# Ledger of designs, part 13: VH-VL binders against Sushi domain-containing protein 2 (SUSD2)

Target 1, 195 residues: Sushi domain-containing protein 2 (SUSD2), of Homo sapiens (Human) (q9ugt4r445to639)
Amino acid sequence: RLASAFGDPHFVTFDGTNFTFNGRGEYVLLEAALTDLRVQARAQPGTMSNGTETRGTGLTAVAVQEGNSDVVEVRLANRTGGLEVLLNQEVLSFTEQSWMDLKGMFLSVAAGDRVSIMLASGAGLEVSVQGPFLSVSVLLPEKFLTHTHGLLGTLNNDPTDDFTLHSGRVLPPGTSPQELFLFGANWTVHNASSL
Short names: E, the ipSAE of ESMFold2; O, the ipSAE of OpenDDE; V2, 0.75 times the mean of E and O plus 0.25 times the DockQ between their complexes.

## First folded at step 8 (VH-VL; framework fv_miptenalimab)

Design d03 (from c02 with light chain A50D N92H; at its last look DockQ between E and O 0.70; V2 from the best seeds 0.00; counts 0 for: pae E 2.9 > 2)
Fold by ESMFold2, look of step 8:
Formats: structure tokens, sequence, C-alpha cells
Structure d03 (fold): chain C 195 residues (1-195), chain A 124 residues (1-124), chain B 107 residues (1-107)
């Protein structure tokens, strides 16, 4: 089942809930205890080519780890305009090959602006450039049913509980500014370090 | 229900400082995901955005005023402040406090509730 | 900075007229535009946000349209209380700039 985040940023959860959340900082997109899968993203204001800062935010980096796998981060390359991939906090080069078999995952790069990651569990991520931001897609096999939490919602074929907090409390079925604030604040990454 | 009330305006000489206050009720900066800002209007002129602050202390300033003006808040008093230093004649204006609906949902961005304004006159 | 240019700066019209006020942004701002009405000695009042969404309590004779760079506020049948100054504002990028205003007066 597919969930995505793109643009300003627009989220489509695994169960199809649509919302816009202009967060600033680092957020949990997905956690699944079944495989110890963790996906985190950084959201920042955009900077246009003429130097103006947008009020809206979007994703500029995403990081993933599953169990004891390597940690991969994909981020916008500041000066080149494409994507930069970090393996355990060190920049990778794809000038010699377009793929790598890593610990717990397989990683491939297309044209320097699309990165695909396949995890041992069968979960997959695709990251591409969209204007000043990233577009991120996460695909989960059905074994993840009832096992996901975070901004991409709970995968259980019930979109009414996609705004579920850490405590298990489900926010009302509406999408008000207060609900978005509570939901976003609840899933903020509080640690000083990225995944 | 929701109100904002400005105070602290007056007549001051150039080079002096003045602190404006905005007391608000019916919402909280710390819990509602909204912001509060200052917009000014010189006599007979249009609206000019000055600065605003959000629940997480994210502060934004008009670049032309950033070196002299500081926005701050006291959540225990539900009050926003604008410290204006090195005042000039062109700072003469009515200063409005207004609620910014919230930055998390771009479909709702606007200054939806305004105070009545407080007048600052900078004259020699 | 994104400049917001309103046209016309001044408009005379009669009760019952249909009027339109335009606002042009110096670069694309999607739909992140608000329109405000201001009467002399009073604070501005929000009319429209997100380019076309009517604020609660605003009469439906007001409407907004446009996207990208060109935006229009329309009043379908002027009422006596509609004679005021109107401002557009972009909320896409900092600083959050206003248009220079359009004064709508009794002919």
Amino acid sequence: as target 1 above (195 residues)
Amino acid sequence: QVTLVESGGGVVQPGRSLRLSCAFSGFSLSTSGVGVGWIRQAPGKGLEWVAHIYWDDDKRYNPALKSRFTISRDNSKNTLYLQMNSLRAEDTAVYFCARDRGYYDSRGWAFDIWGQGTTVTVSS
Amino acid sequence: DIQMTQSPSFLSASVGDRVSITCKASQGISSYVAWYQQKPGKAPKLLIYDASTLQSGVPDRFSGSGSGTDFTLTISSLQPEDFATYYCQQLHSYPLTFGQGTKLEIK
C-alpha cells in the first residue's frame, strides 16, 4: 500500500487520508515495530532561485533504517540541484555504478534525481526532486497491516484513525488547524541527531 | 470571542524607543497553532507588514525594519510586544495587531482577526 | 520581495454596480492571496483567503478568483457599506506584502 509526501507538503496516508502540514523541523513519517522500520523527514521553507524564502515548507531530506540495517539519508544537494545520498552519515558516489547492495537494503539511483531503496522486509521508498523540495513515496507489503504509526498514518484500511497520537488517542475525523498542530507536534523528532 | 487590543502608542521624538503591547483573548499562542503579528499604516497610506511570531517562537520581520524592531511575547499574560528602537518620522503610523490563522494549513493563511490599532507619532 | 500591484488605485461606482479589482504578483504565488476591506478609522476586515474562499460572515456578493500571478476581487452588486479601501496580500513568501490599495468611492 502506498503513502506519499510531496509539494507544500501534501500528505497521502497509507489509507488515503489527504492533508497539508507545513511543519518546520524533523518528523516521524513512519514507524513500524514489526521490522523496526523508521522513516524520518526534515521539512524546511523553500528558497527560490531569486533568494526569496517561501512561507510554505516542504521536505528537504528523508532518512531510513530498518532494524540493524545501514542508515540511508537522501537530501537535496545545495549547489547541484539534484539529490545527495548519505550512507551512515557519509556521502556516497554513484559515478562508477548506479546501485549498491547495502546492509539490509538495496539502493539505486536514476539520473541523479531519483533514488530507490528496497528494504529486506519488502518495504520500499522512492525519493525524487520536486521543485525546491523532495517527493517521497513509501510502499509497504500487506504484512505491515496494523503495524504503522506516524505522519503517514495507521495502515489498517480505516482512514478515520490516521490522526492517531503516541498515546493511542484518535483525533476527531475533521482536519482542523488545532488537530494538525496536535498531530504534528506529537510526531516531532525530539532528538538532536537525525536518523 | 477572539479579541486583540493594542496599547502603548503615543507621541515620541526621533531617536527614542517605544514598546507596543497587544493583549489577546479567546486563543493561546502556545496551543492553537496560530501566530500574531503587527501591521502598520502611515496616515493616508496602505498597509505594511511589520513582523509576527508563532507558537514556537518562530519570528519573521520586514527586512526594512528588522534592525530596529523586535517582536516578543509573554504567554502567561497572553500578550505580544513590539519593541521599536531608534524611531524615525516615517515610523509614524497606526499599528495593528492581527491573528495569523496558522502556518500548518496553507489553505487557511490570512490575518483573520484584527485589533483596533494604536497610534505612534514620531515628531520633532 | 514579491510585489503586489493593484488596479485601479481609485474607483468611482454607484450602488448596484458590479466592480472588479485586480492584483498582480511579481512572481507565482499559487493561490496564497487574501483580500481585505478597510473603512476609514477602522481595522481591515478579512473578506477572502486562498484566493477564492469566502471568510465566514462575508456576504456572497464578494468573490475572488485567480491563481499564479493574476487575482481578482469582484463585488457583484455594490451596497452602500461596500464603499471602502480594498487590499490584497500575498502569503506565499516573506515578507508578507500587501498591494497598495484600491479606494472605492461613491460616484
Scores: ipSAE 0.351, ipTM 0.722, lowest interface PAE 2.9, mean pLDDT 84
Fold by OpenDDE, look of step 8:
Structure d03 (fold): chain C 195 residues (1-195), chain A 124 residues (1-124), chain B 107 residues (1-107)
Amino acid sequence: as target 1 above (195 residues)
Amino acid sequence: QVTLVESGGGVVQPGRSLRLSCAFSGFSLSTSGVGVGWIRQAPGKGLEWVAHIYWDDDKRYNPALKSRFTISRDNSKNTLYLQMNSLRAEDTAVYFCARDRGYYDSRGWAFDIWGQGTTVTVSS
Amino acid sequence: DIQMTQSPSFLSASVGDRVSITCKASQGISSYVAWYQQKPGKAPKLLIYDASTLQSGVPDRFSGSGSGTDFTLTISSLQPEDFATYYCQQLHSYPLTFGQGTKLEIK
């Protein structure tokens, strides 16, 4: 099942719910206790190619870890419009090789603007440059059913519970923009949990 | 009901300072997502954005004014401020404060509620 | 900075006329455009946001269209109270900027 986040930023949950959340900070896109999978994203104002600062936010970094795997972060490169990949907080160089076997994951970089990450569980991520921001897609195998939470929702073929707070409280479909903003904010990553 | 009321305008000499206030009701600037801004209009001229402040105290300025103008807030008083220093004749304008209606949804961004404005005249 | 070029600066029309005001952005700004109406001695009044969404309480003879760089405010049938100055605004990027304004006068 596929979920995605893109633009300023628009979210499509695993169960197909659409919403926009323009928070600034780091947020939990996905957590799954099944494999201790964690996907986090950083949302910041964008910078256009001409140096203009956007008012809206977008994803500028995505970090992923599963269990005791390596931590991979993909972020926008400063002023280059490309991607930078970090392994356990160190910048990787792909000058010699475009793929890498890591602990618990496989990483590949294409054309400097797309990164694919395959996890041991079968989960996959694709991070690509889209304008001044990143686009992220998360693909989960069926075994993750009922085992996910975060901004990308609960994977259970029920879109009515996609707005589930960290507490477990479910906001109804048609939640107001104000409450939806609070929903997004509820999934803020605190410093201690930041990948 | 959301209302904004500007005050503090007056006649000042060039080089002096002035602080404008905007008392607002019907919403709180401490609420996540909230944003308010100052917009000015010189006599017989168009609208010019001055500054904006968000719930998290993040601020944005018109680059032409950033060095002299400071936007701030007092949540306990539900009041927005604009500190204007080193005033110039070209700063003569009606100054409006306004709420951004779409602070929860970027697609809704616009100033939907405005104060009546306060007049600042800079002259020797 | 993003420039909003508004045209025309002046427009004369009669009650019942269909009129359009154009605003061109110097770069793509999606639909982050608002339109305001201002009468002498008054604060601006929001008419349209998100380029084409009518603000609550605004008559439906007002409409907005456009995306990217070209935007249009249309009044389908002018009423006496519609003679005023109109402004477009981009809210895509900082600094926020307005068009020069269009003064709509009675012919």
Scores: ipSAE 0.734, ipTM 0.877, lowest interface PAE 0.6, mean pLDDT 94
ESMFold2 (binder alone), look of step 8: mean pLDDT 90; pTM 0.939

Design d04 (from c02 with heavy chain S106T; at its last look DockQ between E and O 0.78; V2 from the best seeds 0.00; counts 0 for: pae E 3.2 > 2)
Fold by OpenDDE, look of step 8:
Structure d04 (fold): chain C 195 residues (1-195), chain A 124 residues (1-124), chain B 107 residues (1-107)
Amino acid sequence: as target 1 above (195 residues)
Amino acid sequence: QVTLVESGGGVVQPGRSLRLSCAFSGFSLSTSGVGVGWIRQAPGKGLEWVAHIYWDDDKRYNPALKSRFTISRDNSKNTLYLQMNSLRAEDTAVYFCARDRGYYDTRGWAFDIWGQGTTVTVSS
Amino acid sequence: DIQMTQSPSFLSASVGDRVSITCKASQGISSYVAWYQQKPGKAPKLLIYAASTLQSGVPDRFSGSGSGTDFTLTISSLQPEDFATYYCQQLNSYPLTFGQGTKLEIK
């Protein structure tokens, strides 16, 4: 099942719910206790081609870890328009090869603007540059059914519970933009848990 | 009902300072996502954005005015302020405060509720 | 800064006419455009937001269109109360900027 986040930023949950959350900070896109999978994203104001600051935010970095795997962060490269990849907080160079076998994951970079990450569980991520921000797609195998939470929702074929807070409280469909903002903010990454 | 009422305008000499106030009701600037701003209009001219402040005290300024103008708030009084220093003749304008209808929602960005404005005249 | 070039600056029309005002952004701003109406001695009134969404309470003879760089405000059939000055605004990036305005007068 596929979920995605893109733009400034628009979210499509695993169960197909669409919403916009324009927060600033680091947020939990996905957590799954099944494999201790964690996907986090950083949202920041963008920069227009003329150097002006966008009012809206977008994803500028994505970090992923599963269990005791390596931590991979993909972020926008400053002023280059490309991607930068970090392995356990160290910048990787792809001058020699475009793929790497890492601890618990496989990483590949294409054309400097797309990064694919395949996890040991079978979960996959694709991070690509889209305008001034990143696009993120997360693909989960069926075994993750009912085992996910975060901004990308609970994968259970029930879109009515996609707005589930960290506490477990579910906001109803048709929640106001203001309440959706609070929903998004509820999934803020605390400093101690930041990848 | 959402309302905004500006005050503090008047006639001042160049180089002086003036603080404008905007009393608002029907919403709270402490509510997550809320934003309000100042917009001014010189006599017979168009609209010019001055500054914006959000619920988390994040501020944005017109670069041409940032060094002299400061936007602030007092949540306990539901009041927005604009501190204007080193005033110039070109600062003569009606100053409006307005609410951003969309809060931090990109789909709703626009000033939907405006005050009546307060007039500032800078003249020697 | 993003410039919003509004056209025309001056427009004369009659009651019942269909009129259009255009606004061109100096660079792509998606659909983050609002339109305002202002009458003498009054504060601006929001008409359209998100380029094409009609503000609540605004007559449906007003409409907005466009995305990217070119935007249009249309009044399908002018009413006497519609003669005023109109402004476009971009809310994509800081600083927020307005068009120069269009004064709509009775022919």
Scores: ipSAE 0.644, ipTM 0.859, lowest interface PAE 0.6, mean pLDDT 93
Fold by ESMFold2, look of step 8:
Structure d04 (fold): chain C 195 residues (1-195), chain A 124 residues (1-124), chain B 107 residues (1-107)
Amino acid sequence: as target 1 above (195 residues)
Amino acid sequence: QVTLVESGGGVVQPGRSLRLSCAFSGFSLSTSGVGVGWIRQAPGKGLEWVAHIYWDDDKRYNPALKSRFTISRDNSKNTLYLQMNSLRAEDTAVYFCARDRGYYDTRGWAFDIWGQGTTVTVSS
Amino acid sequence: DIQMTQSPSFLSASVGDRVSITCKASQGISSYVAWYQQKPGKAPKLLIYAASTLQSGVPDRFSGSGSGTDFTLTISSLQPEDFATYYCQQLNSYPLTFGQGTKLEIK
């Protein structure tokens, strides 16, 4: 099942709910206890080609770990305008080959500035550049049904509970933009949980 | 039921300072995603954005004014401030305080509620 | 800075007329445009946001259109209370710039 985050940042949950969350900081996109899968993202203002800062925020980095896997971060390359990939906080080079078999995951760089991450559980991420920001797609196999939390929602074929807070409380359909921002802020990454 | 009320305007000599206040009610800057800002209008002229402060204390300034103007807030009093130093004749304007309704929702970006303004006149 | 150029600067029209005001951005700003109405001695009032979405409480004779660099505010049947100055504003990037204004007066 597919969920995505792109633009300023616009989210499409696993069950198809759309929303926008123009936050700043680090946020939980996805947590799944089934495999101890964690996907986090950083949202920041962008920079236009003339150096002017955008008012809108978007994703500038995404990090993933599953169980005791390596930690992979994909972020915008500040100096070159493409992507950087970090393995356990060390920048990787793809000059010799376009893929790496890592602890608990398979990483490949395809089509220039596109990064694909395949996890042992069968979950996958695809990260690409979109303007001043990242575009992130997450694919989950069926075994994750009823096991997901975070900004990408609860995968259970019921979009009415996609706005589930960290406490388990569900925001109703028709939630105001202000309450949706509180939903996003509720999923803020704390320093101890940062990947 | 959102209101914003500016105060602190007046007549001052060039080179002097003024501090404007904006008291607001019906919302709080402690609410995530909310912003408030200052917009000014010189006599017979258009609107000019001055400065903005957000819920997380991020501050943005018109680059032409940043060296002389400082935006700040006191959340316990629901009050926004604009400190204006080294005032010049060109700073003569009505200064409006306005809420940015939709900073967190990009499709709602706009200054949706404005105060009535306070007049600053910089003259000998 | 993104320059917002409004046209015309001055517009004379009769009650019942259809009126259009244009605003052109010096760079692409997607749909991050708002339109305001300001009457003499008063604060601006929001009419349109996101280029085309009507603010609550604004009469439906007002409409907005455009994307990218070219934007239009339209009043379909001008009423006596619509005589005012109109401003566009881009909200895409800092500084948040306004157009110079269009003064709409009764013939």
Scores: ipSAE 0.267, ipTM 0.668, lowest interface PAE 3.2, mean pLDDT 83
ESMFold2 (binder alone), look of step 8: mean pLDDT 90; pTM 0.938

## First folded at step 9 (VH-VL; framework fv_miptenalimab)

Design e01 (from c02 with heavy chain G35Y; at its last look DockQ between E and O 0.75; V2 from the best seeds 0.00; counts 0 for: pae E 3.4 > 2)
Fold by ESMFold2, look of step 9:
Order: structure tokens, then C-alpha cells, then sequence
Structure e01 (fold): chain C 195 residues (1-195), chain A 124 residues (1-124), chain B 107 residues (1-107)
């Protein structure tokens, strides 16, 4: 099952709900206790060519860990114009090979602007450059059914509970822009966990 | 009915300080995703954005004014403030508070509700 | 800072005329433009947001168009109550700058 985050940031949940949450900071895209899977993203304001801050935000980094796997971060590379991949907060080089078999995951890099990650659980991530920001797709096997939380929603074939808070409380239907921001802000990363 | 009422304007000498207030009625400053700000208009001149504050207390300023002006709020009194220090003659203006449609609705940012303004005159 | 250049500075027209006011940004700002009407001694009133979306309660003789750098406010059939000064504003990047204004005089 596929969920994505791109642009604005715009989100498409595993159950097909579309929303935009123009936050700034670090957010939980996905948590799944089944495999102790955590996917986090950073959203930042854009910058005009004259260096001034835009009001709009988009994704600039995504990080993943499953169980006690290595921690991988993929981020926009300010100096090279593509993507950088960090392994446990250290930049990886792909000059000798375009793939790596890491603890608990497999990485593949294409053309410096697309990174694919396969996790031991069968979950996968694909990260690519899209304009001034990055796009993230997350693919989950069926065993994750009823086991996900975060901005990408609850995978249970019912989009009406995709706006589930940390507490387990579900925001009501007809979410206003203010209530939608409450959902997004509720999934803010509050500790020194990986990015 | 949503209303915004500014107060605290007056005549003040250069170099002095003044604090403006904006009282909100019909909605709460603490409302998630909504934010408010100050815009000013010198006599016979156009509009100039001053600052705004988010529901979570994050702030943005006109860079020309940031060193002297501070925006703040008191959610328990539903009131927005603008502290203006080291006032200069060019700060003479009508100061409006206004609500933005929402920083988090990227489809249509705009100041949709305005107060009637309070006048600040900086004169020797 | 993004400069918003509004033209004309003054516009004189008769009741029933179709009038247009233009606003040009010094850099591309997508569709993040608002238009305001201000009458003497009053606060501005929002007319248009997102370059072309009419604010609730605004008469449909007002319309907006444009994207990128060139934007237009149009009044399709000018009414006596449309005597006012009109401002555009960019909301793409900080600081949130306004045009210098267009004063509309009705003959």
C-alpha cells in the first residue's frame, strides 16, 4: 500500500486521504509498532533567489529506522544540487557503487536525485528531488494493516480515521484548516530522535 | 461577529516608547493555525506590513523595524500587542491590526479582517 | 524585498465603465497576490485573494487575473460606491509588500 508526501507539503495517506499541512519543523510521517518502524520528515520554508524566506514550506529531509537498524537520512544537498544520504549522521559516498547493504536495510541511489530504501520488514521508501523540495513515497506490505500512525494515516481501508492523534483520539469529519493543523502539529517530533 | 479594536495610540516625542493593544472579539487568538499582525499607514501614504504572530507564538517582522518593534500577545486577555521603542518621526502612522486567512492555508493568504486603526504621532 | 509596482497611480472613469488596475512584481510570486479597497478614513477591505478568488461578500463586478509577475484587478461595471484607493499585496515571501496604490476617481 502506498502513501506519499510532496510539494506543499501535500500528503496522500495509505487509505487515500489528501491533505496539505504547511508546517515547519520535524514530523512523524509513520510509526508502526509491528516492526518498530519510524519515518520522520523535516519541513522548511523555501528561499527566493534573493535569499528571502517564503511563506510556503516543503520537505527537505526524511529519516528512517526500523528496530535497531542503521538510521538513514536523505536530504537535499545544498552544495551539489541533488540528494545527500546520511548513515547514522555521517554522509555516505556512492562514487564506488550505487548501492549498500546496511544493518536492517538496503539502499540504492539513482542519478543522484533518487534514493530507494528497502527495509527488512518489506517496507520501502523512495525519495526524489521535486523542484526546491523532495518527494517521499512509502510502500507497506499487507502485514502492516491496522499498525500505522502518523501524518500518513492509519492503514485500515477506512480514511475517516486518518486524522488520529498520538493519544488515539480521532479528529471529527469536516476538519477545518485550524483542526487540520492541530493534527499535523500533534505529530511533531519532540525528542532528540533521528531525522 | 468578529471584531478587532486597537488602542494605545497618541502623541509622543522622538526616542520614546509606546505600546499598542488590539482586543479581539468573536474569535480566540489561541485558535490553532490562525495568526494576526500589524500593518501601518503614514499620512497620505500606502500600506506597510509591520509584523505578525502565530498561534504558537512564533513571529515575523519587517526587517526595517525588527530592531525596535516587538509583537506579543496575551491569550488569557485575547489581546495582541506591539511594543515600539526608539520612535522616530517616520513612525507616525495609523496602525491597524489584522487577521490573516491562515498561514497554513497556502491557497489563499490575505488579511481578511481589519481593525479601524489607532493613530501614533511622533513629534517634537 | 519584492517590489510591487502598481499602475496607474490615478484613474478617472464614468459610472458603468470597465476599468483595470495592474500590479507588477519584481520577481515571480506565483499567484500569492491579494487586492484591497480602502475608502478615506477607513481600514482596507479584502476583495481578491490567490490572484483571482473573490472574497465572500464582495460584488461579482470585481475580478482578478494573472500569475507570475503581472496581475490585474478589473471592475466590470463601475459603480459610484467604487470611489476608493486600491492596493495589491504579495504574500509569497517576507516582507509582505504592498503596491503604492491606485486612486480611482468617478466622473
Amino acid sequence: as target 1 above (195 residues)
Amino acid sequence: QVTLVESGGGVVQPGRSLRLSCAFSGFSLSTSGVYVGWIRQAPGKGLEWVAHIYWDDDKRYNPALKSRFTISRDNSKNTLYLQMNSLRAEDTAVYFCARDRGYYDSRGWAFDIWGQGTTVTVSS
Amino acid sequence: DIQMTQSPSFLSASVGDRVSITCKASQGISSYVAWYQQKPGKAPKLLIYAASTLQSGVPDRFSGSGSGTDFTLTISSLQPEDFATYYCQQLNSYPLTFGQGTKLEIK
Scores: ipSAE 0.294, ipTM 0.691, lowest interface PAE 3.4, mean pLDDT 83
Fold by OpenDDE, look of step 9:
Structure e01 (fold): chain C 195 residues (1-195), chain A 124 residues (1-124), chain B 107 residues (1-107)
Amino acid sequence: as target 1 above (195 residues)
Amino acid sequence: QVTLVESGGGVVQPGRSLRLSCAFSGFSLSTSGVYVGWIRQAPGKGLEWVAHIYWDDDKRYNPALKSRFTISRDNSKNTLYLQMNSLRAEDTAVYFCARDRGYYDSRGWAFDIWGQGTTVTVSS
Amino acid sequence: DIQMTQSPSFLSASVGDRVSITCKASQGISSYVAWYQQKPGKAPKLLIYAASTLQSGVPDRFSGSGSGTDFTLTISSLQPEDFATYYCQQLNSYPLTFGQGTKLEIK
């Protein structure tokens, strides 16, 4: 099942719910206790061609870890151009080869603007540059049914519970823009939980 | 109903300081996603953006005014402030505070609610 | 900074007329444009946001169009209460900037 986040930024949950959340900071896209999978994203203002700061935010970094796997972060290079990939906080070089076998995951880079990550669980991520921001797609196998939460929702073929707070409270479909913003804010990454 | 009421304007000499206040009612400045700002208008002139404050207390300024003006808020009083230092004749204007309607949706950004303004006159 | 060049600065028209005010941005700003109406001694009033969305409570004789760099505010049939000064604003990037204004006067 596929979920994605892109643009300014627009989210599509695993169960097909669409919403926009223009937060600033680091947020939980996905957590799954099944394999201790964690996907986080950083949202920041963009930059115009003349160097001015946009009001709108977009994803500028995505980090992933599953269990005791390596931590991989994909981020925009200088907020423009291509991608940087960090392994456990160290910048990787792909000058010699475009793929790496890491602890608990496989990493591949294409043309410097797209990164694919395959996790041991079968989960996958694709991070790519689209305009001034990143797009991220997360693909989960069926075994993750009912085992996910975060901005990308609960994977259970029920779109009515996609806006679930980490308290467990479910916001109904048609939730107001104000409440939807609070939903997004509810999934802020705090302190040492940041990958 | 949401209302904004500015105060603190007056006549001051060049070089002096003045602090403007904007009392908000009908919504809380402490609410996540709130965007509010100051806009000024010199006599017979157009609108000029002064400063903007985010819900997380992050701030943006007109570059021409950043060194002298400071935007802030007091959530306990539900009040927005504009501290103006080293005032100049060209700072003479009506100062409006305003709420951004689009703090929950970036595509809706615009100042939808304004105060009636408070007048600041800087003269010798 | 993004400059918003508004045209015309002055416009004379009669009740019932169709009028248009244009605003050109110095660079692409998507649809992050708002239009305001201001009457003497009053605060600006929001008319249009997101370039083309009518603010609640605003008469549908007002409309906005455009994207990228060129934007237009149109009043399909002027009413007596529409004579005022109008401003465009870009909210794409900081610093936020306004057009210089268009004063709409009765002919």
Scores: ipSAE 0.606, ipTM 0.850, lowest interface PAE 0.7, mean pLDDT 93
ESMFold2 (binder alone), look of step 9: mean pLDDT 90; pTM 0.939

Design e02 (from c02 with heavy chain R107P; at its last look DockQ between E and O 0.81; V2 from the best seeds 0.00; counts 0 for: pae E 3.4 > 2)
Fold by ESMFold2, look of step 9:
Structure e02 (fold): chain C 195 residues (1-195), chain A 124 residues (1-124), chain B 107 residues (1-107)
Amino acid sequence: as target 1 above (195 residues)
Amino acid sequence: QVTLVESGGGVVQPGRSLRLSCAFSGFSLSTSGVGVGWIRQAPGKGLEWVAHIYWDDDKRYNPALKSRFTISRDNSKNTLYLQMNSLRAEDTAVYFCARDRGYYDSPGWAFDIWGQGTTVTVSS
Amino acid sequence: DIQMTQSPSFLSASVGDRVSITCKASQGISSYVAWYQQKPGKAPKLLIYAASTLQSGVPDRFSGSGSGTDFTLTISSLQPEDFATYYCQQLNSYPLTFGQGTKLEIK
């Protein structure tokens, strides 16, 4: 099952709900207790061609860990463009090879602008460059059914509960833009939980 | 209802400082996504954005004014401030306080509620 | 900075007329445009946001259109209370710039 985040940033949940959340900071995209899977993202303003900062935000980094696997972060490279991959907060080089077998995950890199991550559970992430931001796709096997929370929603074939807060409270269909921002902000990553 | 009321304007000499206040009610700047800002209008002239502050204390300034003007807030008093230093004759204007519809409503950003303004005159 | 150029600077019209005011951005700003009405001695009033969405409480004779760099405010049947100065504003990038204004007056 596929969920994604891209652009300004636009989210498509595992059950197909679309929304936009212009947050600034670090957020939980996905938590799944089944395998202790955690996916977090950082959102920041973009820049215009004249160098000025946009008011809108998008994703600039994503981090993942499953169980006691290594922690991998994929982020935009500042001056070079493309993507930079960090293993447990240390930058990796793909000059000698385009893939790595890490603790609990397998990485592959294509052309410096696409990173694929496969987890032991069968979950997968694909990260690519989209303009000044990242595009992130998350693919989950069927065993994650009923086991997900976060900005990418609850995977249970029912889009009406995709806006579930950390407390378990569900925002109803037809949620206002202001309430959608509350949903997004509710999934803020704090220092102790940061990957 | 939502209201914003500016105060602190007056006549000052060039080079002096002045602090404007904006008391607001019917909303809180602590609410996620909310912003408030200052816009000014010189006599007979158009509107010029001065500065803006968001719920998370993120501050944005007109670059031409940033060296002399500082925006701040006191959430316990529901009050926005504009500290204006080294005032010049060109700073003479009506200063409006206005609420941003919020960071959450892209692309529906706009200043939806305005105060009636306070007048600053810098002369001699 | 993104420059917003309004035209015309003055517009003279009669009650019942259809009038249009244009605003051009120096760079693409998608639909991040608001339109304001200001009467003499008063604060501006929001009319349109997101280029085309009517603010609550604003009469439906006001409408907005455009995307990218070219934007238009239209009043379909001018009323006596509509004689005012109108401003566009871009909210895509800082600084949040306004157009120079269009004064709409009775012919």
Scores: ipSAE 0.270, ipTM 0.677, lowest interface PAE 3.4, mean pLDDT 84
Fold by OpenDDE, look of step 9:
Structure e02 (fold): chain C 195 residues (1-195), chain A 124 residues (1-124), chain B 107 residues (1-107)
Amino acid sequence: as target 1 above (195 residues)
Amino acid sequence: QVTLVESGGGVVQPGRSLRLSCAFSGFSLSTSGVGVGWIRQAPGKGLEWVAHIYWDDDKRYNPALKSRFTISRDNSKNTLYLQMNSLRAEDTAVYFCARDRGYYDSPGWAFDIWGQGTTVTVSS
Amino acid sequence: DIQMTQSPSFLSASVGDRVSITCKASQGISSYVAWYQQKPGKAPKLLIYAASTLQSGVPDRFSGSGSGTDFTLTISSLQPEDFATYYCQQLNSYPLTFGQGTKLEIK
């Protein structure tokens, strides 16, 4: 099942719910206790090619870890374009090869603007440059049904519970944009848990 | 009810400094998504954005004023400040503080609540 | 910087008239536009945000339209209390910028 975040940013949950959340900071896209999968994203204002700083936010970094796997972060280079990949906080070089076997995951870089990450669980991520921001797609095997939470929602074929807070409280599908911002903010990554 | 009240305006000579205050109530600048800004208006002129501060203490400035003006906050007092140094005659204006609707809805940014303004006159 | 060119600078009209004020952005700003009304000696009052969303409490004779670079504030039927100065603002990029204003006067 596919979920994605792109643009300013616009989110499409695993169950097909659409919403926009323009927070600034680091947020939990996905957590799954099943495999201790964690996907986090950083949202920041963009910078246009002419140097103009926009107020609207977009994803500028995505970090992923599953269990005791390595931690991979994909971020925009200089917040203006291109990709930089970090392995456990160290910048990776792909001068020798475009793929890498890591602890608990497989990493591949294509054309300098797309990174694919395959996790041991079968979960997959694709991070790509799209305009001034990143797009992220998360692919989950069926075994993750009912085992996910975060901005990408609960994978259970029920879109009505996709806005689930940390507390377990579910916001209704007709939740206002203002309330959706609070929902997004509710999934802020705390410093201690930042990948 | 959200309110903002500016104070600290007055008459000063060029080169002097002045600090404006904006006491606000009905909201917290520590709340995610909240922003507050200063906007000034010279006599008989239009509106000019001065500076912004956000809930995460991020600040933005009008480039023309950044070297002389500093925006800050005291969350414990729910007060916004504007430190103005090396004042010039062209800084003469009514200074407003206003709440930005912020990131609550996109593209919902706007200054939805304004104070009454405080007048700053720079004259020799 | 993004320039907001507002037109006209001055507009004379009568009660009951339909009037429109335009703002042109120097570059694409999506729908990050707000419109304000200001009366002498008073702070600006928000009328429209997100280019076309009416602020709570504002009469529905006010409306906003546009996206990208061209934006319009329309008053469908002018009321006596509507004679004031109006400003557009872009909130897409720093520095935030306003149009130069439109003074709407009674004919």
Scores: ipSAE 0.265, ipTM 0.757, lowest interface PAE 1.5, mean pLDDT 92
ESMFold2 (binder alone), look of step 9: mean pLDDT 91; pTM 0.941

